# Ledger of designs, part 96: VHH binders against o26223

Target 1, 191 residues: o26223
Amino acid sequence: MKLLWTSQHIKVTVHIDGKVSKMDVLEAIKTRRSIRKYQDREVPEELIDKILDAAMCGPSAVDERPWHFIVVRNREMLEKIPEVHPYGAMVKDAPVAIIVCCDSSLEKIPGFWVQDCSIASQNILLAAHSLGLGAVWTGVYPLEDRVEGIRRLFSIPEHVIPFSVIPLGYPAENPGTRDLFDPDRIHLEKW
Key: E = the ipSAE of ESMFold2; O = the ipSAE of OpenDDE; V2 = 0.75 times the mean of E and O plus 0.25 times the DockQ between their complexes.

## First folded at step 6 (VHH)

Design t28 (framework vhh_7nfr_2; at its last look DockQ between E and O 0.01; V2 from the best seeds 0.00; counts 0 for: pae E 17.8 > 2, grease 24.6 > 24.2, placed apart)
Fold by OpenDDE, look of step 7:
Structure t28 (fold): chain B 191 residues (1-191), chain A 126 residues (1-126)
Amino acid sequence: as target 1 above (191 residues)
Amino acid sequence: QVQLQESGGGLVQPGGSLRLSCAASGFTFDDYAMSWVRQAPGEGREWVSSISWNSGYIYYADSVKGRFTIARDNVKNTLYLLMDSLKSDDTAVYYCAKAYSETFLTSYEHYGMDVWGQGTQVTVSS
């Protein structure tokens, strides 16, 4: 049965009633860690709204904004994600997950959607961290088995590509900070 | 148990009007966005309309925009769909669906919603 999909985008209602983050941008970037353990605590909708707002503020190629977001709170669905995503075991323990997707029909230039969705995903992580949440980027694309697994699980249409699954919650771990600066990766003017 | 029950469907002539209702129970109704989705014979499900928990955000499919009106009564735990200027192409089973969250409205039928009603038949025929 061919699913009739509307050309309309998933709409996100943002409630701006939440507290303004006091964490500056550089602090958020430098102190962010992947969090894979979560408290048994629900994430307020206001925080998710802020996170998604941030996700949509990133640049995209020629402003194509190809991203869509599936917000998953259903426990059964969260528990099923690890079945199709072997490295997404922590998703079952999270109170919520965001699946970042690309609508290929929105692409203006082929191929840049990966960058666009990556930026959106990173903004989700940074925003989550700045709001006192923990998150982790679990890659879906470009692994075909994961892409198709998530697609089937959520009945995602063929023209939409699941890109990442990002579980979120209040952190139940503190992995500490790390210094990732490597001057050997910096080249001046030429390689 | 979370339940949705649609009503108000029936046979109507082209140009006619119907009002669908969806009675919700077993969950905090005003915590969730709600949607209408329809399925015509031999076709896939089609998203029709969505409404946020506080009715602050409303969306329609292009096919029904200007003709249908979605509304909700959070006191009565009821979702409504006012259908005006009905066309033969509007013939379908209409389903009420609960969103996963308060703020997310989906235009797709198989994700973003976690509970569905049994549906109510709408037939538009001369």
Scores: ipSAE 0.000, ipTM 0.253, lowest interface PAE 11.6, mean pLDDT 87
Fold by ESMFold2-Fast, scan of step 6:
Structure t28 (fold): chain B 191 residues (1-191), chain A 126 residues (1-126)
Amino acid sequence: as target 1 above (191 residues)
Amino acid sequence: QVQLQESGGGLVQPGGSLRLSCAASGFTFDDYAMSWVRQAPGEGREWVSSISWNSGYIYYADSVKGRFTIARDNVKNTLYLLMDSLKSDDTAVYYCAKAYSETFLTSYEHYGMDVWGQGTQVTVSS
């Protein structure tokens, strides 16, 4: 019972369109699913702001925080993304997408920006889920054609590297949760 | 509810041709990359070919390049594999595969395999 009460009291409280919802961190991590079908419904700016705030709160190598974000709401631009990203078909149907980028001029230690931008991307997915939205990470880096396609489409400078494209919206699908715990992958004290 | 149903396999002479089809249902077919994978008895699964949602990106295993052609019809929700100049080494069960639901990146050689069909047997008899 003490553990049950403790769990209830650590719930994160979020306001979504005036509605209060609660989800703890472990629940958010375990129940997040890739969502590729979205309602024809606008995502409020307030939710995007919360998601981007969460994205920037991740750890980064030597605190370099190399990430920049492009928020895309323009229908014409969203419709062009699948032409340069073959597995991003769902982006054209999303109300908004976030492009996670690395500004290489902010890099303090070579190569770790990939981990930094991965952390930012995962935080976007978790924050979106906690706010009642669905999202999916569509990979851009290190596929050269996708990197250059996205760069050209959004006028991204040469010293900035597009890392991921994350469409998001109110989910129009509800996949079940997965049970992925595998104790054979856990080694105590030694391999 | 996701279903993949292969057809078109059979017994064929070396140098012959076959056309495999995969009927897809229960998901939005044109949102996913699709692949053909084959498995000979006692062997592991071998990737054969992959095609992006819009047919803009197509990839082939070295063993089938120049002989096989992958295609898709997004109106009919059907994936095809056109096999020419068949060899005894092509004898296998051929599976249609859909990309993983939980992936941020699908490589062309490893497009998912979230859902696999029952397969269709291709036997090349010499």
Scores: ipSAE 0.186, ipTM 0.574, lowest interface PAE 3.8, mean pLDDT 85
Fold by ESMFold2, look of step 7:
Structure t28 (fold): chain B 191 residues (1-191), chain A 126 residues (1-126)
Amino acid sequence: as target 1 above (191 residues)
Amino acid sequence: QVQLQESGGGLVQPGGSLRLSCAASGFTFDDYAMSWVRQAPGEGREWVSSISWNSGYIYYADSVKGRFTIARDNVKNTLYLLMDSLKSDDTAVYYCAKAYSETFLTSYEHYGMDVWGQGTQVTVSS
């Protein structure tokens, strides 16, 4: 346990006075953007709980639900992630990150855990967005150097596979929405 | 502290156009949804339009849909309302308002506004 903050930064606790986000699911999907800049503002534990609840609502192969989540708030640990995850540089600036993992002992059908953890990861992104937070999925699996680096850093057992690191916080950027629909990707009846 | 200052109101003929502006200061503008609300003489406040923090979602009251356009400039910290095809029923004081929550709010949540401007008068006379 270390003291990880200074008096140079104003800590703001956001309190939602009985109101919750009512964002439509299509609205959330269409407006979510990868957010890599975060305010110096703590994310309430209650919001993390809601996000993880949403993560666990995803379907999984034969209902195997192989996922585990590590919630990282410790400043020293967040600052070490970029040392083993080069495209995770923004993680050091986030107030919190979620590591999505697969427990291979829970697999019921080999190899589908990647789809399962991808679904959980996307649900984290959408839930965070619906709650006014920004997040980004940074890939760990299948890059073995990243997998092993994250495993060592967080003392993750060998039967558990870190899949993704998702930093999140109140956004400090607004990249806008994108129009990505491409009819040429749609094939009727056959290729 | 938090301040909202509307401008751009005036007298217009029916069918005319006006552009309202709302200068915002004292808070991180692009963390909040913003709204326009109007109040006709002797009436309660009527929600007009809302825009999410990132302009990703925009909502209009049925009475103004197709005639009014809300926009925001997060670099200049300014909210806009472009009003076209103005009618006598649009005569009101127009206020801009800031959501109290840092999450997106829809029209259903318009009472979740915690800071209001002083208002700008729009009068459509014929």
Scores: ipSAE 0.000, ipTM 0.106, lowest interface PAE 17.8, mean pLDDT 83
ESMFold2 (binder alone), look of step 7: mean pLDDT 82; pTM 0.840

Design t29 (framework vhh_7nfr_2)
Fold by ESMFold2-Fast, scan of step 6:
Parts: C-alpha cells; sequence; structure tokens
Structure t29 (fold): chain B 191 residues (1-191), chain A 126 residues (1-126)
C-alpha cells in the first residue's frame, strides 16, 4: 500500500500486543554504549528519519546548523569504509551507516562547525539508543587521510567536510552500563 | 565474553629481548584495534603500542619507539610485542588491550584502553 501525503505532518498509528518500553533522557544518556556488533536485520527508514530529525535539533553556534547527512545502505559501499578508516571495521557488518558532514558554505563563524557536528553525532547515538538500536561514532575529522578517503568514496564536494561515520543497527552485544561519576572533577564556586 | 591471555614474559638482562603474545577470544579479533599497555610497580598504566585491524596504522610510545615492534596475526587471533634492547625502565606487567569501548577516534589514548587479561610480568635486571 502506498502512502498519501496531505501535509508536512506525518501521522502514524501502530498497534502492539504489549506496552512500549519508555526511556527517560537521563536513563538514555547514562545507559548508551558504543555498539559494534549488529543483528542481520534491516533498520526501517522511519527510524532513520526520526534519528536525523533529532540530530538536526541540537544547538548550533550562531544557529549556522552546517550539518548534512549521507545515509548509506549499499553493502558494497559499507564494505569499502574500513579501507579508508582503520578503526571502522565494524561498519562492513552494519545494515546502515550515517555520515555526518559539514557544508562549509553554511559556516557563519570559523571553527565552530566541529562542535556543531559533534552535537549532531551525539544526538544520533542517543536517538538510536532510545529507539532500541545500537550505534558507534567513528571519527573522521580532523584526520586528513580519513577525511579525503571518505570524501572520494562518497563523491563528497570539496566545500563539504566528512566529520564522522556512525554505523547502526539492532544490537548483537550488551556491554553493560558504566559508573563514571567523579566528584573530584566538580568545583564549587572556583577551582 | 571478551578474553585476552598474555604470555612470554620473564626475567631478562639489560639489552636482552623478549616476545610477548596475547591470545584473543570472545570477539571478532580482526574488527578491532589492539594495544599493549604496561604498569610498573607504584605507577599508573602506560600505553606502549597500538595496531589497527589490518596493520595499516601502527604507533608507539616515545619511550619504546625503535626498540619494540607490535604485530598481529588475524588468522590465529593473536597479538605480539617484540621487545629488543630491553632496559630496567621496561620492567612492568604487560597487558593486552582491546580498543577502549567509548573511544570515537583512536585507540592510542593513554586513559581509555579496555584491559581484559591478567598480564605477563617482564623484569629487566642484572
Amino acid sequence: as target 1 above (191 residues)
Amino acid sequence: QVQLQESGGGLVQPGGSLRLSCAASGFTFDDYAMSWVRQAPGEGREWVSSISWNSGSIDYADSVKGRFTIARDNVKNTLYLLMDSLKSDDTAVYYCAKAYSETFLTSYEHYGMDVWGQGTQVTVSS
């Protein structure tokens, strides 16, 4: 069945036999882990759309919002990513990856696009986790060889800078939760 | 579960050589960067060397560069550290480490290595 669009608002109805598990924001932040093992199971397009919507909602320096995203589902292309990213071996086994990019033509203040794209990358990880998916941020920028390798592989224009590659899927591992609270890093009123 | 088992340590005289091995199981070895980390008596953990999944990227701490060689065998799921021209300052327990689970950039960070083995003792003494 084909879907008819009558407005920009997407209306979805879903029926499930049980209650949907809900994760609050603090739980999502504290329990998110980097996931590098994925089930051989497709991620629905609707979940990717939700993740990208969340990614674009981050704060941005002078509201420049320079981020662009490439969604990669092609198996042959995913298999080539480890050739240009030495710590991206897991990407070849993921059902999908998102490449976070900066369009430098949208930059209003030099250098802050790195922070903007970092925020977008973390929002992708948190949104994926909240939807029952696992993901990992594999860094590209500022490593010149990785930047140029990814650019050439995905035909990215010279004015666009690939920032991160984020494979995601249904998790096939459970690394548990970390307890990282360190009160020695909190200073009241001054150092 | 991730399991790393180190071997090959021992007592050696200054200027001697040792070959450390790390047998890996419980994960897809050729998907991860691997590192060697050491801890001397009374000191914190010190990163020694790292190697990417395909051996295309290798890095060393300045203190061991030119003396140590890291290598991996992805068929045998084994990591190696070949140590030449050993000095008393190399005395430590040596640990095999999988790339830190929450690193997004590199496994070369001194603060973030996953260590799952019991280590192998290297003692350099006359």
Scores: ipSAE 0.260, ipTM 0.673, lowest interface PAE 2.1, mean pLDDT 84

Design t3 (framework vhh_7nfr_2)
Fold by ESMFold2-Fast, scan of step 6:
Structure t3 (fold): chain B 191 residues (1-191), chain A 125 residues (1-125)
Amino acid sequence: as target 1 above (191 residues)
Amino acid sequence: QVQLQESGGGLVQPGGSLRLSCAASGFTFDDYAMSWVRQAPGEGREWVSSISWNSGSIWYADSVKGRFTIARDNVKNTLYLLMDSLKSDDTAVYYCATPGEYESYLSQTDAFDIWGQGTQVTVSS
């Protein structure tokens, strides 16, 4: 750990292993990108635990928290995902994937589990990014063929709906930051 | 039909300069942020620089900041990368790219939307 001073104002920057201090929330949101190329190295279990802890902290309709997660590290199983998910080819090259599921028995309000699982999926992406990993959300629900394919492949019960497949790993690509601010989408006081 | 055509690469000595161009057609160029990405032999893609649709926001990778300048001409539908103080580590095929489908959670497996075959930059002598 080393401290650096800047000339604009007194600013202390902490370095850990040669990198600047930890990413704040706005920085994480604005710099997160979908990552589809991964290094050939495993992700520690401790990082997966942190990501899943963050995933479960999102808001849900009437606090129903209907999400369940399947962590897939088995190479043979990862290789089979593209067979039932045509836009998931990158999953076979990832060291690990998380399948976000809805347990319909936990649903308190019909239909809002989609927003709940979307929030959990985005939290996984943000948490992975904040920990130096890359990830991508590959859609499953509401495509019936993908839902049933994933269900069969991972022995998911009928009352549980697979929502998304999120491969993750140490990134082997570095897409740039985006500028998406569009003032035409902001309305003051009235439409 | 989106088309991106890169040009301007070549062999240059360390410390030299090059100007890359990307001619865009088949879409409303001035509605898109544009990026340069590069790929060295045997390596994955590395983001180099991005510029917003109106040139109001510009970003650089730490490895090129202070040496490269990204620019765009919305009348000519052309993206540029001005490369100064070139180093051997800058040797790569350079591609211009759109952010298009890359963030889709339902689309095909294409990485950062790269449409052209790129332009080779070799820094050696």
Scores: ipSAE 0.229, ipTM 0.634, lowest interface PAE 2.4, mean pLDDT 82

Design t30 (framework vhh_7nfr_2)
Fold by ESMFold2-Fast, scan of step 6:
Structure t30 (fold): chain B 191 residues (1-191), chain A 126 residues (1-126)
Amino acid sequence: as target 1 above (191 residues)
Amino acid sequence: QVQLQESGGGLVQPGGSLRLSCAASGFTFDDYAMSWVRQAPGEGREWVSSISWNSGDIYYADSVKGRFTIARDNVKNTLYLLMDSLKSDDTAVYYCAKAYSETFLTSYEHYGMDVWGQGTQVTVSS
């Protein structure tokens, strides 16, 4: 006996190469892939605004919503990110990146900002995918050297913690969809 | 069944050289990025170097740039680390690691790896 939760009434509209596609929430979650190769094509400001709106709609501990976002389009700044983040090489080739930050002054319950910013980061990835864009989450926190490198590069105040750098753009690769369902990780009633 | 086995470690004098190898089995080696990660006694893991499936993307930690070279042989399913001008601070157990086939973190980060080898000890001492 499986309990199936279905949402057949929620549709997400995706613009891909001028075409409009509809993707339900479950499909978006299952088909999102990390994209590290981008077309030489600008991402409209309207799409970034929609992505950031989605990022701010995530749940947060005691509704603290500690997230702040830096939108980086400047090519010179994007090219400097790999210098402080060795695994961020793809960022220099992206038309835009979003830096997810925590303003610690907004934190109401200690430590939960990590989960809050993780939720915001995932919403950015899903929203980008739903809009026909590709993105990848590059880790910053809790790696101290990356946190301080990004902080210095973008003049981030000491009470604000850079959490992730998410480059995004129109995809120049299609890695395909993965089948990750593993029933051995599901325990009924007890271990 | 998926296995990574490191070899080539040992005792070497400061300024010496070593070549580490990692034999991979049980998966399609040329579909994955590979990394070297080290851990000194009483310290956390430190990422050393990563190489993409086709050797098109290669990255090094600042501490080893210019001294170490990462390489792979997709026909032999083997990853290499050529270590030159070794320093006492390079003393550690060196681990070979396979990247996740999909990750929301960058595919080359050591904490994004899903399989680790048993390690090979490198000791730099006089």
Scores: ipSAE 0.000, ipTM 0.140, lowest interface PAE 15.7, mean pLDDT 82

Design t31 (framework vhh_7nfr_2)
Fold by ESMFold2-Fast, scan of step 6:
Order: structure tokens, then sequence, then C-alpha cells
Structure t31 (fold): chain B 191 residues (1-191), chain A 126 residues (1-126)
């Protein structure tokens, strides 16, 4: 049907090493990789603003949009993250990190804030990639030690839950592309 | 290219000691948690121990607590397993493992590990 048809030729303009490039949405999704090595280059505030705008555009349960974000550029603070997040070693070498948080006072339906913050985290990764940056999602929630460590480090109030820490920067590695399509996981009309 | 090369295995009598080493190359060693995992013939892989990038977090399987010590040298890119009071049940091929590259959650157990070395055989027998 016509209602089911849509163009896949949606393109995003990206700044890469001072050059403008175009990447369509499917290309961005399929070529995004976790990046843990970053160039010694500052990420412009305008790019962070674009990434956070994209983060807030995801679907949300009952449109509650419980997201809050902490942008960390301070070197001393970035260096302390690995002390409370054992798999966040790369954060100390990143020019910036985004902490995705849930403000529980904005929650309208119990428990769905986890999906909301997951969507926001993935949008950050995709938006960063589309803008020529590399990023990695390092999990915080539901690991209580990491949640409390990040809360204490960034003075996060009791009603706010740190969900993920996402360091980002211009990539200093290229892991290549993965081929993950598995038709055996697709069932037509019934299991 | 990520490479993990284990060494230090061998034949030892019950109650003896061994030190296993794992030489890592092809990645920034101090960015990743590392684990030791073992496999006895005809059995599945059993997680033994894990260590965070800075040695601040260390975990052990109940079967080896108090007998084994995991350590790392980030200058030499080497992971160690110090094995004391060895028992016949410790007989296995011991593998060094690196945390996954594509994950939003890495754990200290073997299910969080992506790259495995070729292994080193430890045999505890009289």
Amino acid sequence: as target 1 above (191 residues)
Amino acid sequence: QVQLQESGGGLVQPGGSLRLSCAASGFTFDDYAMSWVRQAPGEGREWVSSISWNSGRIYYADSVKGRFTIARDNVKNTLYLLMDSLKSDDTAVYYCAKAYSETFLTSYEHYGMDVWGQGTQVTVSS
C-alpha cells in the first residue's frame, strides 16, 4: 500500500575534519561503531547541542520525556569517572562526555523511563556518528555501585537516576563495519 | 589486530603453585577489563577471575577464592594469574579474555568477554 511506502533517501549533513559530508539514516545506523579512542581536538558546543537535540527527539512512553543530560568537559572530572565506572577507562581521554539521566519527577508511567533513556542514549550515538564523531555507551543503570558512584561524583540529587555515560570525540580508530543481518530471526506472520 | 598469548602452564603436584601470564597486543590494554576463564576436557567454559583496567575491581569464582590472585601490569601489557594450593579439579586449559568491543554493558563474568587467547594447559596430578 501507498501508506506503507516511504523514501529511504533521507540524508544528514555532517562535518568531518572541516569538510561537509552527507550520510543517509540507514548508512548511519549500519556503520556506527563503538569508538573509545579520540583525537586531541575539542568538540564544538554547536555539535553537542545538535546531538542533545537529537537525543530529545526519540519516542517516549506516554510522552513523559524524563531525560536530563550532564555535559562534562572538565579534565579533572573526566579523569575521576573510571574510579566509579570500571569500564569507563576511555572517558579520561575523551574531550567530552554526556551523562544521560532520568528525572523521576517527570515519570508518568512506572518503569518505562529505562526505555526512554535507552532511546536517548542510542540517538546520541547515532547523531554523534552522523556528525563525524565517535562515541560509546558505557552502562550505569541498573548497576547500583555505578549509579551511586556517578551520583556522588556529579552531585546528582536523589530523585534523578544516572543511566549511561557516553564519552565522545573525533575518532582516532576505525574498527570497520559489521555484517549482522540474520534472516533466521525474521518470522513472517507467525513464529 | 588483537592478540592474547597465554603462558606459564604445566604439570604440577597437588598443593603446588603456578603463575600464568597473558601478553596482550593490538589494543590499548589499560582501556579494558581482563579475565581468566578455564575449560576442562568435555566441559563448558568456567569463569575464574576478572580485573578492571586499574586493578581497583577484582572478582573471583567461589571455586578459586583464597587460592588464586589476578594481577595486571599496564606498562608491560600483561595479565597474570597466581595459582596457589592447586587441586586436581583445577586441571584445565586456561584462557585470557578481553572485554567486548560492541557492548553498552560489560560484566566481569565470561559472558562479557569477546576476545580469547589460545590457552595454556594446567595439569595437577601426582
Scores: ipSAE 0.173, ipTM 0.580, lowest interface PAE 3.5, mean pLDDT 85

Design t32 (framework vhh_7nfr_2; at its last look DockQ between E and O 0.10; V2 from the best seeds 0.00; counts 0 for: pae E 13.4 > 2, placed apart)
Fold by ESMFold2-Fast, scan of step 6:
Structure t32 (fold): chain B 191 residues (1-191), chain A 126 residues (1-126)
Amino acid sequence: as target 1 above (191 residues)
Amino acid sequence: QVQLQESGGGLVQPGGSLRLSCAASGFTFDDYAMSWVRQAPGEGREWVSSISWDSGSIYYADSVKGRFTIARDNVKNTLYLLMDSLKSDDTAVYYCAKAYSETFLTSYEHYGMDVWGQGTQVTVSS
């Protein structure tokens, strides 16, 4: 891996085995799929750092940025997630998971933290995809049993609310494409 | 082009059984999770059951659990729904659908709402 800087519009180009992977933003958005099957291969910490940097760049209500993140690599802990999340079976097979949390002490306006943490979760999915990884958002909030289970499992304080669990890894599946554009949902000037 | 063709519906009395089939073509069937969904008169579509591409994950709506069995044959590109102990509330048009993987609340084996076929009518009445 070699990092190169170019021109006065600074472009960072990473060479990996002589190859450069590039994806524009629109392509990334349209081709990102939920990935629930992962290769038995570790994700480098520098890629997790890039993903979390991207997660924190999202907009938030009155710039409250209430998110905290737990990075889970411990296999024993990953294997316990399906015990408290009925649809988290794939997490035990992931090399890493990120738990997106809201620190309620950072909340400036009631209720908008859900949108803030949704934005952070989607940025994690897009950033992972752009880096050649696959990820899936498994929902926690507002289901009280999942919230309490995750809180207990990861020793999360009472003022912090676990929002989502996002396993990620190198993809071991390639889901088909989707054509979702529906012009009937677009209204010009009025409903 | 994606083509899904449902069959096997009919009129049956309460407590009866039916076997629905869905013949798939135009896509790689064993790459997709598949679902059965139904629509009763005057109601929206209701998810019934889903099965993963490898049959390793199977899910049922609470209303049909223990009575219905979903199965697939990847060699024949066919999805099945085996329906036992049918009730009047099971009366609906039944559709097969590709299960979409973009839910964040449940697993990808849970829901597929896009239908391509005409469905098959199941009527449970004495």
Scores: ipSAE 0.360, ipTM 0.725, lowest interface PAE 1.5, mean pLDDT 85
Fold by OpenDDE, look of step 7:
Structure t32 (fold): chain B 191 residues (1-191), chain A 126 residues (1-126)
Amino acid sequence: as target 1 above (191 residues)
Amino acid sequence: QVQLQESGGGLVQPGGSLRLSCAASGFTFDDYAMSWVRQAPGEGREWVSSISWDSGSIYYADSVKGRFTIARDNVKNTLYLLMDSLKSDDTAVYYCAKAYSETFLTSYEHYGMDVWGQGTQVTVSS
């Protein structure tokens, strides 16, 4: 079935397992998919603000909140990201991308920044989804070539570590839903 | 099969009024929020209004606030859009859309819509 994704009609196949309330946290988590195709539509600044607000609401080790965010809308820069990020091809097609970074000078405990920035990144994805946007987490850290590529491209200081690049836009694809539940991964009381 | 069918569009003069209807079938209508979205010629889709399953939550685009009224009849499985004080800029194809959930609404954009009608043409012209 060639889903003719005309820019005008996104048919989203929804597996409806009953009446669902306003997208709650579980719904957001369960229905979120990586979106790598985007409409030719700008994302309102208000939505980005909400997404960034969400990104900053996650916990961090001893409340260190080491994250910084680069919001990229410049087309030239978006188009350059794939040059240094081989798995970021979709970034060039997105109207906006958020680069999540860690300021190492803000770390209180070494090493937890990865968790902190991961939480921030995930919150970006969930918030985006809840706002009607599609996004995908493109990993930068810990791959040194990507880290340095993004660093150079955006003139990021040495003490700041680019962690992820997250393109966002109105989705132009519907990957569908997945059931990822695996009872074999659950161990009761002991392994 | 889930279906949405819009009606009520037409030609109207500026300042005039129209009432759009959307007949829903193939799903439990009162389990889902509903929306109106419009598309003008040469323009992208523009979110117009959304209403929760129980009409408890209603949102409008700024461009239509004070002029348009969204409503639904869950007994009749019908969504409505009352359009007053119509302007030339309101000229568009108006689509009815089904949301993914009962209350998932946004005031920013037409998000969370999984089923669309064929649309009904509204033309505002002198």
Scores: ipSAE 0.000, ipTM 0.268, lowest interface PAE 12.5, mean pLDDT 87
Fold by ESMFold2, look of step 7:
Structure t32 (fold): chain B 191 residues (1-191), chain A 126 residues (1-126)
Amino acid sequence: as target 1 above (191 residues)
Amino acid sequence: QVQLQESGGGLVQPGGSLRLSCAASGFTFDDYAMSWVRQAPGEGREWVSSISWDSGSIYYADSVKGRFTIARDNVKNTLYLLMDSLKSDDTAVYYCAKAYSETFLTSYEHYGMDVWGQGTQVTVSS
């Protein structure tokens, strides 16, 4: 009976945790929007930890897991990113940014790290959204001037390739949901 | 089909009170956080208050804190907003909104709300 009571308490705890994190995956994917305006409000470290945990759950080519992440909260550094990333102006207004990088020493198959880091980047966006945050992917790789600019700014070693910069924060805008389904993009059996 | 229907709006004098109701149908009401959002003439939607599925977490915009009370009845599938000490700045259409999940309890404005009611007009005469 006490075992059942303990099992009941464990189920209640799991249900409470599940209730807090119950956004349907398809709902999250469909409703996520790029957010480029942020509240002047700190993002708790615990949320960043959850986001990075999710980022590392993505598949990778032959399980190479080539990703590394730089968490940037320093105001001066955030304000310098637009100097080397002309379309990253919103980064200076974010409370935090995550730089997704590839450590090429972990690469097992040449070139697949791009897919690997793209998957991690998208997981960051979805996880942030599910936690009530807004984010946007700003491209770095393969634009050579941006790669070198970010590498220089953050002292990233030559064997590490910055892939994307993802500013995030509590949203200060609402672009709304879109309906982007286009059946003309679907081809059955062949082109 | 998910539906939200607000009622209880009207014309009141400054300092007056109103109680808004929102009847919910077409979804499991106590699986979701609920919010009140308002829209003044010519302005965007402004978040007012949110309440968790079990009423365990309740949040208010600074502009209404101490004057408004949000509540829910999960048996009747109804959300409430008790508005006291009303001011002319409270004049707006008030919408009931369903959040995607509990993580949007303190979201800016109406971010993370997927279903909206028709709204009920509240007018505070100056």
Scores: ipSAE 0.000, ipTM 0.237, lowest interface PAE 13.4, mean pLDDT 84
ESMFold2 (binder alone), look of step 7: mean pLDDT 81; pTM 0.828

Design t33 (framework vhh_7nfr_2)
Fold by ESMFold2-Fast, scan of step 6:
Structure t33 (fold): chain B 191 residues (1-191), chain A 126 residues (1-126)
Amino acid sequence: as target 1 above (191 residues)
Amino acid sequence: QVQLQESGGGLVQPGGSLRLSCAASGFTFDDYAMSWVRQAPGEGREWVSSISWNSGSDYYADSVKGRFTIARDNVKNTLYLLMDSLKSDDTAVYYCAKAYSETFLTSYEHYGMDVWGQGTQVTVSS
């Protein structure tokens, strides 16, 4: 056993299925990685509910909250996603995927739904990571062929825009963390 | 361990053709978008072309568009670059790359690239 220097982060203890684990917010943000390989294990509905609760807690322009979510567990449907999303191959092997959608009838300020749905998508990724799951954001909008393909596959109405497909599961890969801090992108007082 | 092994380079005259190959191992090849990048002497790395996991989408740098074709064989775990009408400016070491795990794969501009091999040298000269 080696003694490690730690930052002054406080790790909070939370019971998950009788077990204890949690990371702080900065640790979750800094250690989250895209996960494309999943264990052959189902994800409990309780964890999906926690993830979607977190997704809906994001800020939105003029509090419009235009997001809707489709939870897909059906293997046959997951296997069809790559047919309409060329970069979504990993979805076929995931136990579950969440499709983030915008209901345009809820939009109060033009164009900000993209940012709103981006925030919801990132919250899904962070929440999944904090719960011991892995996920990846596969892009749908603004590519019209993917938007229409996903819409037809899941019977999504014309006023609703599929934004992202996020497969998730227990990770079967462990990519290392990234050191992305670049001080050249920080300007003090002026450019 | 991810391994990418490039081959097929060589000396060719302007206007000639070459076919590059990349043999992939150590990962599930057909789950990843794949790219070709090149590095000319004294220059940084330049993206050349990308192809989606199922060959449904392919993308090209403006400098090679209409002259190069990217292709893949998911049964053989092999990526190809078919190069026609080669110019002296195409002289470079060509590297095979897979997408970074942080890319949400919305377009070729969002393909982050990991280079794992030593590349294959293409020289266009008379």
Scores: ipSAE 0.000, ipTM 0.299, lowest interface PAE 11.9, mean pLDDT 82

